# Designs tried in a protein design chat: VHH binders against Putative polysaccharide deacetylase (cda1). Part 10

Target 1, 320 residues: Putative polysaccharide deacetylase (cda1), of Schizosaccharomyces pombe (o13842)
Amino acid sequence: MYETRDLTGNAGKPVDTNPWPNNSKIAVSFVVNYEEGGERSLLYEDEGFETFLTEAGLMPFPNRPVRERSIESCFEYGSRCGFWRILNLFKKHKVPFTCWAIGQAVEKNPVVVGAMEEAGCEVGSHSHRWINYEGVPPETEYEHIKKSVQAIQKASPSNSAPRSWYTGRASLNTRKLVCQVYKDLGLPQPFDSDEYNDDYPYWVADPLASKPGAEDDKGLLIVPYTLEVNDMKYAVAPGFCNSDDFYTYARDAFDVLYEEGLEGAPKMMTIGLHCRLTGRPGRFRGLQKLMEHITSKEGVWVATREQIAQAWSAKHPYKA
Key: E = the ipSAE of ESMFold2; O = the ipSAE of ESMFold2 at other seeds; V2 = 0.75 times the mean of E and O plus 0.25 times the DockQ between their complexes.

## First folded at step 3 (VHH)

Design y11r (from y11 with N31R; framework vhh_7yz9_2; at its last look DockQ between E and O 0.01; V2 from the best seeds 0.00; counts 0 for: pae E 20.6 > 2, placed apart)
Fold by ESMFold2, look of step 3:
Structure y11r (fold): chain B 320 residues (1-320), chain A 126 residues (1-126)
Amino acid sequence: as target 1 above (320 residues)
Amino acid sequence: QWQLVESGGGLVQAGGSLRLSCTASGFTFSRYAMGWYRQTAGNEREWVAFITSGGYTTYADSVKGRFTISRDNAKNTVYLQMNSLKPEDTAVYYCARSDLTYYSGFDEQSPHMDVWGQGTPVTVSS
C-alpha cells in the first residue's frame, strides 16, 4: 500500500446510486476532536510542551524541556468548558456528531464518553496520544492503537469499542496496524478517515489481504476527512481571524456541495472542530450560525460517520 | 544497572581538539536526552551541552561555536567534539542522562539529571 497514488478517483463522475437516506442532497458529518490530556507534556515523559493548534499561535521560541502551563491551561479549557458548550449545541439542534477521542484524554476525563453516547453521538478513536506517529516504532504504535480502543471501551457505559478511526499525523504503518489491532481484539474492521482526497467514501484494498485484489481482500472503507473546513484554521496560517471567517467558508463549502446534490450529484461534507478552539465563546458564534444554516435546509442529512459508512456500504459494496 | 562511561579525555595543547565519547548501557538510549557537564576542583558542575532524543542541541555560551554535541543511537553513544581548546576548558567532563528535563538556551540550569558517568579528565596546557 502507498507504492502508487490514485490521482484519478471517480474522474469527476458522480456515483450512480444516491446512498443517502430520504433522497438527501448532502450528508454532513460534524467531527469533534477530543484531544485534551493527550498532548505533549513533560508530565507524560515527552521531550517538550505542545505547540500545535494552540492559542499561542506561532511561538517565537523553540520547543524546550519545560512545562508551558499557559498552553496546558488552554487545553484544559477545551475539556472543562469547550466540549460541553459544543455538546449542548448539538443536543439543542437534535443532530449528532462523531467524536475522535484520544485514548489518554479519555482516561483522564472518562465522563465525556457517556455524555456523548447519551446525546446519540458516535465515539471513535484518535489513537492513544496526540502526537506525530511518523517516527514512532510500529510496535509502539500498535500498543497505542490497542490502548486507545481499550480506554474508550472502558469509559463507555455501553462497553462499546470505537468503529471510526482517525490518527491525523499518521505513519505509513498506521492503516495496517489499526486493522491488525482490531482483528487481534476480535472486533469488526473499522473504517478509516486518514484521507483528505474526496467528497465520497470509497474502498481500498484490505491492508491485511495477501495482496490487493486477492481472494482474501475484503476491502477497507475510507470516509475522508478535511483540513480546510476545519477550525484548526483559527490556529494556523493562513487561516481564520474571526468566527465570520469560519462561518462563511464552511457555509460556502456546504452551499457548493448542496447545489451539486440538487443537480444530481449528492456528496458528503465533513466539518472539523476542536474543543479548545471553537469552544471559545467568540469562535462558537460561527458554529452556531453554521448549524442554523445547515439545519434550516431541506434534504440535508446530518449524521455520524458510522451512519454514513453504513449507508454508503449498503449501496456501494466492495468489489475486489 | 544504568551506566554511562566516558572516554577520550587527555592532555592537549591550547588550540587543539579532542573528541569525548559516552557509551550507555542498561537502558534504551534512543529515548533519552543527554548532556555534558564539566567540573574543576572545588566547584559545582557546569553545564556544557545538551542533545534531545530527536537531535535538538544547545550549548553554554562559553563553548558555543567551538564544541559540538552529537549522538549515534545505533552505538548507544553521545559525543562531544571539542575544538579550539583553551586552558579554561581544563576540567573533568561528565556525561549525564536527563529523563524529563532539557535545556534550550532560555534556562540557566538543567533541573534534573538522573544518571551520571564517572568522568573523563581533560587538561589543556598553555
Scores: ipSAE 0.000, ipTM 0.108, lowest interface PAE 20.6, mean pLDDT 87
Fold by ESMFold2 at other seeds, look of step 3:
Structure y11r (fold): chain B 320 residues (1-320), chain A 126 residues (1-126)
Amino acid sequence: as target 1 above (320 residues)
Amino acid sequence: QWQLVESGGGLVQAGGSLRLSCTASGFTFSRYAMGWYRQTAGNEREWVAFITSGGYTTYADSVKGRFTISRDNAKNTVYLQMNSLKPEDTAVYYCARSDLTYYSGFDEQSPHMDVWGQGTPVTVSS
């Protein structure tokens, strides 16, 4: 399916019809990644401890087949404290987020799913483990996808399967495998966020169709994500030094897209968050400032990715 | 049990107004899209209006400009405000919940509705 690249998109042309409710000038998707308990650990038969997006940043010692309790403890802060601090902020402002939850993390702390649903937030899937799926055998990745869907549905008070999908460190097989798992489970095809390449949702050919454009091609909706308006930049270089760096960057990204919407090109924006990163009090101040800025503006729709997908596809149906 | 209960139906004069309500129980109402349908005896159900979980609305051509669908997530209720009623609006009105997370271009008809109410009759006298 990745045989070619689409470098053109809309060629800079705004979409013909504003899909956002109330003639909104921007749709804003906050994403909370719930990863704590899914990361690499000897407890889970991995070869070492987690080194990605941790407080250690550049680790002075190479990874070894040991447990690093300090790293594990920082992840635990995310599930014990950071998640709840973030959830309470969104409840205070009466706006939702989308969570991508790791299936194993949900199995180890299922109460978070009900808490998010009660607050009106969407719970999607981040696959079963928080690992790099490149090089994972396809049959193993299939089982991880299936386990994540089942774990989230089991923890859901409404018994809802996730409809939003994001793997992150995906394989070239991931997109097709996700669609196949959903078909095999008798679930509606999910929408996919394993792209970073546009300010609009867009359609691609159904990976399960006999060929692109065929009669059985029902399409697959892409709802792009971001690695740049993302608190992961606290844990990579070059990145954010303090919460004002995060706030200023995200504010400026919002202001640019909001102005484009005022001028007739209303788009979507995503802001990526991690419980263990922005959930720390010093970083959390940046999110608080950003929430105040965004919610103080007229014509702003803060929505789940499911809501954005529904609004978009209603006005822009797939044409095979 | 997942339930939808319609109310507000009855008799009304042509040109009048009526507001239908549909109250949901047993599921997280705010996550689901909702629709209104109507049916006369011996005919297929006809789609009337649809509202997504995000608040986007669409209407059948026959009711555009006269009917308004809305929702109150705090009360788990979807409404259909029907103005300028005509005798041809006479039907049993049904509320339905969609299992779709997004609106697709396949069809505006009901193949994706997974929970239905019992219906509320509306009669518009000429």
Scores: ipSAE 0.000, ipTM 0.161, lowest interface PAE 19.3, mean pLDDT 88
ESMFold2 (binder alone), look of step 3: mean pLDDT 83; pTM 0.841

Design y11ss (from y11 with Y102S Y103S; framework vhh_7yz9_2; at its last look DockQ between E and O 0.01; V2 from the best seeds 0.00; counts 0 for: pae O 21.6 > 2, placed apart)
Fold by ESMFold2 at other seeds, look of step 3:
Structure y11ss (fold): chain B 320 residues (1-320), chain A 126 residues (1-126)
Amino acid sequence: as target 1 above (320 residues)
Amino acid sequence: QWQLVESGGGLVQAGGSLRLSCTASGFTFSNYAMGWYRQTAGNEREWVAFITSGGYTTYADSVKGRFTISRDNAKNTVYLQMNSLKPEDTAVYYCARSDLTSSSGFDEQSPHMDVWGQGTPVTVSS
């Protein structure tokens, strides 16, 4: 897998059939990353403290085998305050999000799963730990994938396993391992978001098939994610300095795709959020403004990734 | 061309001091973080000290309290003041530049270094 790259996609052609309900001009997926409790810490016997997507920004110095309580405290803000602030905004506007939930984070605060289900949100998996899986042995990654599914399912009042998947810092083995775990657990194949390369869902060959196009090739639906319309840019350079930077960038991305939809090419858009980042009040104002903008427009479908995947698949089934 | 040239190494008795210098040319020195590393025969290079473009410093545990990294942006030079030297400090000392990416915070033991000096040997005799 990954021996070649698909640089073509649809070659700029819009899809023949609008898959979005009510002839919507855009499908919008808000994603909330719930990572708090899965990050690196000596408390979890990791080699050091977490340095990625923190309030500290770029750290051009080596990590150390110590606890950094200030960083841990910033993550705790996400689980204690930021998650709830964001969830309440979505309840107010009566639209759902998809959560990428880290399995260990769920184990340490399972109440968030029930809260999200009650609000009509989708709880997908972000694997078990919030770490870089490149170089993790495949057997270990398999066990992490399995543990994350089980943790989310155990915390779920409906006993639901996650239908959507995003690892982020994935290995070349991740996609196949995820599909293998789901098969071994007797669960439906998940919708994969470990791609960043299109404004439409699209099919790839089933990683578990004997060959692409064989009778056992059931396909795998890719629902692309984003690293650019994403509040992680508060914590990287060159990034967002204030909430208006986030708002105007995300608004402009929405407006471009919405206008393309009005012209006959309705697409999807993803907006990535992190509880500890946008959950801060000053940054949260940007999300409030964006929500007002999006929900004020006609022909906008704010949906979970499972809903988007199902709507797409109904109109554009896999053809092995 | 990007260059780093170390100087100030030599032979010193245990308990003594040395000051290493590393002069940069061919790039805007003040924009880059700088580090000192050391290497003994048959071993990997060991990180010693690091200084950001803004002057924040960090040290390996083995040298903390004895070594001081500093920089003079007007002279395009980074220094390593080595006090209370021990025989185990014997090594070839290298300075290095980090190109610092925009991706995120750091999550490896050492930052990526893209320009290295030739090294200056330091020998500490008992």
Scores: ipSAE 0.000, ipTM 0.110, lowest interface PAE 21.6, mean pLDDT 88
Fold by ESMFold2, look of step 3:
Structure y11ss (fold): chain B 320 residues (1-320), chain A 126 residues (1-126)
Amino acid sequence: as target 1 above (320 residues)
Amino acid sequence: QWQLVESGGGLVQAGGSLRLSCTASGFTFSNYAMGWYRQTAGNEREWVAFITSGGYTTYADSVKGRFTISRDNAKNTVYLQMNSLKPEDTAVYYCARSDLTSSSGFDEQSPHMDVWGQGTPVTVSS
């Protein structure tokens, strides 16, 4: 897998059949990353404290082999305040999001899973720890994948295992390992979001098939994610200086895709959020403005990634 | 208590085959990933093969295509079938249970293992 690259995709052609319900002109996936409690810390026997997507750019010394309570406290804001502020906004507008939940974060605060399910949101998996899986031995990554699925399922009032998957800082082994864990647990194959390369879902060969196109190749659906319409840009450079930077960038991305849908090419869009980032009041105003903009338009389907995957698969099944 | 017992080692001619067994007791074997390691005199243990609870396998480059790891959860046993043996395969072979608390791959090549067998010696004559 990954020996070649697909630089072609649809070659600019719109899909033949609009898969979105009610002839919607765009499918919008809001994603809330719930990572708080899964990040690096000496408390969890890591080599140092977490600096990625944090306020550490203001710290005098990057990552040291100590606990940094001020950064840990900023993560705690995400789980204590930011998550709930964001959830309440989505409940107010009566639209769902997909959560990518870190398994260890769920173990340490399981109440968030029930709250999201009650609100009609999807709880997907972000693996067990919020770390870089490049270079992690495949047996260790396998066990993390399994543990995350079990943690989320245990916390779920409906006993639901996650159907959507995103690792983020993935290894070349991740996709196959995820599929293998789901097979071993007797669960339906998940929808994979560890790609950033299209405005449509698309099929790839099943990583577990004997070979591409074989009788056992049931396909794997890719539901692409984003690193640019993403509040991580509050914490990286060049990035967002204020909430209006986030709002206007996301609005413009939405408007372009919406206009393409009006002209006959209805696509999907993802907006990535983090509890500890957009959950801060000053940044939250940008999300509020974006929600008002999106919900003011006709022909917009705000949906979970599972809903998008199912709608797509119904109209565009895998053909091997 | 928690125990791993290897067997099946011995003397074999180059090009020959051996099958190692490792029987587990005192823990729920089917829930754990298992590995084989080997050690020559004066050297660190090196990873050989790994198998997940569900049967996914990986191998060190030096043994790919020659060794096969497998498991029988009903017998609490993991196996290493070693074919086309070379004198360089001479070592004490250990089975090990995965430490499910391993957090990352920072400077590590394999997961942290928390239960080890006593080892079974394998000698491959030239």
Scores: ipSAE 0.000, ipTM 0.163, lowest interface PAE 20.0, mean pLDDT 88
ESMFold2 (binder alone), look of step 3: mean pLDDT 80; pTM 0.808

Design y11w (from y11 with Y103W; framework vhh_7yz9_2; at its last look DockQ between E and O 0.84; V2 from the best seeds 0.00; counts 0 for: pae O 14.9 > 2)
Fold by ESMFold2, look of step 3:
Structure y11w (fold): chain B 320 residues (1-320), chain A 126 residues (1-126)
Amino acid sequence: as target 1 above (320 residues)
Amino acid sequence: QWQLVESGGGLVQAGGSLRLSCTASGFTFSNYAMGWYRQTAGNEREWVAFITSGGYTTYADSVKGRFTISRDNAKNTVYLQMNSLKPEDTAVYYCARSDLTYWSGFDEQSPHMDVWGQGTPVTVSS
């Protein structure tokens, strides 16, 4: 389905109509990745321990078929402490986030879904395991997608299925499989954040349509994500050394987009967070500073990705 | 089984008001966008109003400013408040559930609506 690439987008032109409520100059999406319990471990019959986005960074020696309790313990901090510290900050500031929740992580600690819903946050799906889905058989990926939706819905006090999707380490099949699972479960088609390539949401053809532009092509809304304004850079080289690195980079990204909004081109911005990373007290200071900066400005809409998708699509409908 | 049941239709004089209700069962109502459509004899159903799961609303030009769509997720119900009614508003009104979590286009006819009510007739006398 990726036979062509869209290198043009809007060609640098701002959209004609500001979709953000109250004539806001920027829409800000905070994303909290809830992954703890879904990562690789011999406990889950994986071939080794987790080596991606850990406190150990990229190790000089190869992964081994053992459990690495220090790494597992660092993930546990995310679910035991970091998640709650982050949630409490958002409750204090009375603004929501969107969570990408790993289905297996939810199964192992379902209380987090209710806590997020109570706080007005959106719970989306991060698939079932926190692994690389490249090369996973389509049948297996289909079952993982389905399991993740069901796990989140089961844990939800409102019985809500996730309305948004992000895999991260996706396969070329992922987007179509996600849409197919949702259709097969009788759920509305989700919107997709497995893109990193724009400051606006945008439409692509429905992967389930008979062909792009056909009468059955209802579109698929892309709400882009980020790997740059993202606390993963605490665990990736070259990256952030301290919380001021994160704060300063995120602040500067916000200020650029906010200024563009003041000049007539209001856009969206995403900030990616991980419970085990920014949830550590020293890193958390950076998020506190960023939150104070963002919430001190007029014309800023901090919203869930569902709210952004709804506002955008109402003003910028899909035309096949 | 997925069901939508409309109520509140009837006869009303021009300039009057009616409030239509549509109660959902068998699915998680709060996940779904909902719409109202209407149909006169011998014509295709036409879109009237749409409300997303998060409460964002849109309206057909012919009803904008006169009709208001709303929802009560605790009661699994979507409403259409119809004010300043005209004889041309006479139709059978249907509620419908979107198969998308978000609105994906202008649909005078809704290929993206997958559950429909049986309809409630509204007659506006001159």
Scores: ipSAE 0.000, ipTM 0.271, lowest interface PAE 14.5, mean pLDDT 88
Fold by ESMFold2 at other seeds, look of step 3:
Structure y11w (fold): chain B 320 residues (1-320), chain A 126 residues (1-126)
Amino acid sequence: as target 1 above (320 residues)
Amino acid sequence: QWQLVESGGGLVQAGGSLRLSCTASGFTFSNYAMGWYRQTAGNEREWVAFITSGGYTTYADSVKGRFTISRDNAKNTVYLQMNSLKPEDTAVYYCARSDLTYWSGFDEQSPHMDVWGQGTPVTVSS
């Protein structure tokens, strides 16, 4: 897998002039990353404290083997306050999001899964820990994937396993291991968002097939994600200074894709959110403005990633 | 044990309607895409309709506009509403579960349908 790169995609050609329900001109996926409780900490016998996408992550800090309660406290704000503030906004506007939930975070605060299901949101998996899986032994990564699926399903009032997958800091083994875990658990193969490279879902070969194009190659649907229309840019430099930076950037990205849809090339857009980042009141105002902008437009479909995957795959079957 | 049980088949005159049901047990129905297939004696199974876990539907050309597939996840049941029936719709109808949550071109030929019902016969006379 990954022996070559696909630098071509559709070569700039529109894939479908009407891919979305109700002749929508854009499909918009809001993603809420629920990571709080899965991050690195000596409490969980990790070698150091969490430094990625934190309030302290705007400056280079040497990692060291201590607890940093201030950072842990900022994550706790995400689970205690930010998550709920974001959820309430989506309930107010009656539109859904997709959550990628860290399995350990769910184990430590399972109530969030039921709250999201009640609101009509999708709960997918972000693996079990919020760590870098590069260099993690494959057998350990397999067990983390399995634990995350089981944790989310156990917390789900509907007993639903996650249908969407995103690791983020993945290994070269991750995609195949995810598919293998789902097969071993007797669950249908998930769709995968560990790509950032297009404005449409697309197919790759099934990583479990004997070879690409073989009879057993049922494909794997990729639903791309984003690192640029993403509130992580509040926590990396150079990034967003204030909520107007986030709002303006996301609005302009939406307007470009919406206009392309009006001109006959409807696409999808993803907006990435983190409970501990946009959940802060000052940053939250940017999300409020963006929501008002998006929901005021005709021909906009705000949907879960599962809904987008299903709409797309129904019209664009895998051809090995 | 994973099980699919079809019901609702029978004898009907051309132009009539039937509603087939397929009840699932032993697995989490809401996670799976489902399909209907049909087979006449001496022939291969023919794909009829497919519904994803989230409710998006696809139909064979021969039934589009006449048949409607739907699902009720609370009842673990997939349905096939068959209207304007023709004698060529006469077959044994099978319910099947996909090991994918979404439709793939391969499901038309049953390569990824991993659980099958026993079938329910439908006869369209005249």
Scores: ipSAE 0.000, ipTM 0.308, lowest interface PAE 14.9, mean pLDDT 89
ESMFold2 (binder alone), look of step 3: mean pLDDT 82; pTM 0.834

## First folded at step 5 (VHH; framework vhh_7pa5_2)

Design a1 (from y11p with N31D; at its last look DockQ between E and O 0.64; V2 from the best seeds 0.00; counts 0 for: pae O 15.8 > 2)
Fold by ESMFold2 at other seeds, look of step 5:
Structure a1 (fold): chain B 320 residues (1-320), chain A 127 residues (1-127)
Amino acid sequence: as target 1 above (320 residues)
Amino acid sequence: QVQLVESGGGMVQPGGSLRLSCAASGFTFSDYAMSWVRRAPGKGPEWVSTISSGGGYTSYADSVKGRFTISRDNAKNTLYLQMNSLKPEDTALYYCARSDLTYYSGFDEQSPHMDVWGQGTQVTVSS
């Protein structure tokens, strides 16, 4: 599947038909990552404590056999406070987000799934643990994928399985394994966001087909994500120093894509958020400003990734 | 009373075929990945093959790829190993094993951790 790289995409050509409803000039996907409770800890028999995307910055000796309670406490802020602060903002503006939820985090705090559904948000899967899957055996990764889907569905008042998928720190096997789990569970194939390489959704060959282009190739829709317009930059280099850094960067990215849409090339944009990061009051101000900016503009469609995938597929179906 | 009971072993000439079965009881079979492991005379255990809990993903040791096929029937709580083109090197006691990975044990290992084993079934390839 990854034997070659597609460096061409659309070669700079805008899409022929605007798939966004109401002739919208941009589709905007806010993503809230719900990871708290799935991170590395000796409590979960990991080698050491979590150091990625934390308030603690660079920590010495992350594989020491100890728990780091300060880091665990920072994650707990995300689940106890940050998640709710962010959810309330989206409810206030009456626009949805897509959540990528870690299955183990959901098991440990299932109330968040119902709260998101009640608010009209989509709950997708972020796999079962918040770890690097590259070193995980494929059969173990399969079981994690399955467990995450089941955990989210169990916590869902509507008994809904996740339709959107993002692993993040994925293996070369992840995409095929995800499709295989969904097939084995009798669920529709999910929309995959483990790419960062375009401002449009796009089709790839179905990983489960006998070969690309075969009669059994029903395609897989990619809905790209971002590591750039993402509050992870508060915690990694090159970073945001304050909430105005986040706001101005995200605003400028939105304005560029919005202007391209006005000129006849309506695209999509993703904004990535983490409960424990933007949920902090000082950082939250940047999200508030961004929300006011985006919702003040005409021709903007703030949508879930499922809605974006469905709108795209209706106008740009897969052609094997 | 978790149990795994293997059957289908026997004596076969090189190039022949055998099909091993493993009957599982005392647990929810469909929740677990399952493996075959073999122990040749005078050797330690060697992982042979693993199948995911839903049956959709399989993996094999290089020494058996293309010759052995793992499968499962979750309705009958049974694991299978179809062994074709058998070689004298395949002579071993073959064990059915249940994966412990559904409980999120550490991720440094390249082979699955197994917490329940059968007593094994002997496969002997003459020569």
Scores: ipSAE 0.000, ipTM 0.329, lowest interface PAE 15.8, mean pLDDT 90
Fold by ESMFold2, look of step 5:
Structure a1 (fold): chain B 320 residues (1-320), chain A 127 residues (1-127)
Amino acid sequence: as target 1 above (320 residues)
Amino acid sequence: QVQLVESGGGMVQPGGSLRLSCAASGFTFSDYAMSWVRRAPGKGPEWVSTISSGGGYTSYADSVKGRFTISRDNAKNTLYLQMNSLKPEDTALYYCARSDLTYYSGFDEQSPHMDVWGQGTQVTVSS
């Protein structure tokens, strides 16, 4: 499926039918990544400690075979404090988010799934471990995908399997493996967010079809994500120094897309959050300001990725 | 009691076919990836094929690609290996093995991958 690249998309043309309910000018997807307990650690027999998206910055000897408790402690802040602080803000404003939950993180703290469901949020899957799946044997990746779905469903009071999927550090096999696992489990295909390349959902050929366009090709809906309107920028360079940097950038991205919607081109926007990053009080102020800005505007639909996928599919069904 | 029991081995002439079976008991078969491994006379173990727990993903050693097909029936707790176009170098004791593939460290994964083995079934390709 990656033999060519689609550099054209819709060639800058607006979609022909506004798919958003109530003629909304923008659909906003907040995403909360729940990763705490899935990261690399010798406790989980990994070869080293976690170095990505941490408070530690540059570390000497990052691959040495020891536990780094200070990094583990920072992740624990995310599960112990940051997650709850963020959840309470969304409950206060009565708007939902989509969570990408790591299966192992859910196994180690299953109460978060019920808390999110009670608040009206969607719990999607972030695979089983928070690692780079490029280079992981495909057989192992299959089992990780399956285990994450089962862990989330088991923790779910409604016994719901995740409908939205994001791996992040994926392999070229990941998309097909995810679809195969869902088929093997008898579940509807998930909505795939392992793309960063557009401001609206779009269809691709079903990876499991005999060939693109064949009678068995039921399509796969892509719901793009973001690495730029994302609090990961607190932990990478060049990035956000303070909460005003995050707020200002995210506000300006929202305003541009909102204005395009007012001009007849309604789109979607994603805002990526991490419990251990934006959950820190100093950074949290930026999210509070952004939430006030977004919820004060008319014609804004804050929705889960499943809701966005369903609204899009209803107005723009797959035809192949 | 976790148990794997292979069957279906025997003697065949070059170019012939055999189908191996492995009956599993004492564990939830559909939760595990399964593998075939063989030991030829005077040689160490050689990985042959692996199938995912749901059956949708398979992989093969280069030496058997296009000739062998791994499959499973999770309702019957049974693993299969269809061996076609058999050659004298396929002569070996064939083992069924349960794979624990949810663990991954990036080092020495082959040995820790398989935690339960059957007794083996002999396949002999000769006149």
Scores: ipSAE 0.335, ipTM 0.729, lowest interface PAE 5.0, mean pLDDT 91
ESMFold2 (binder alone), look of step 5: mean pLDDT 82; pTM 0.827

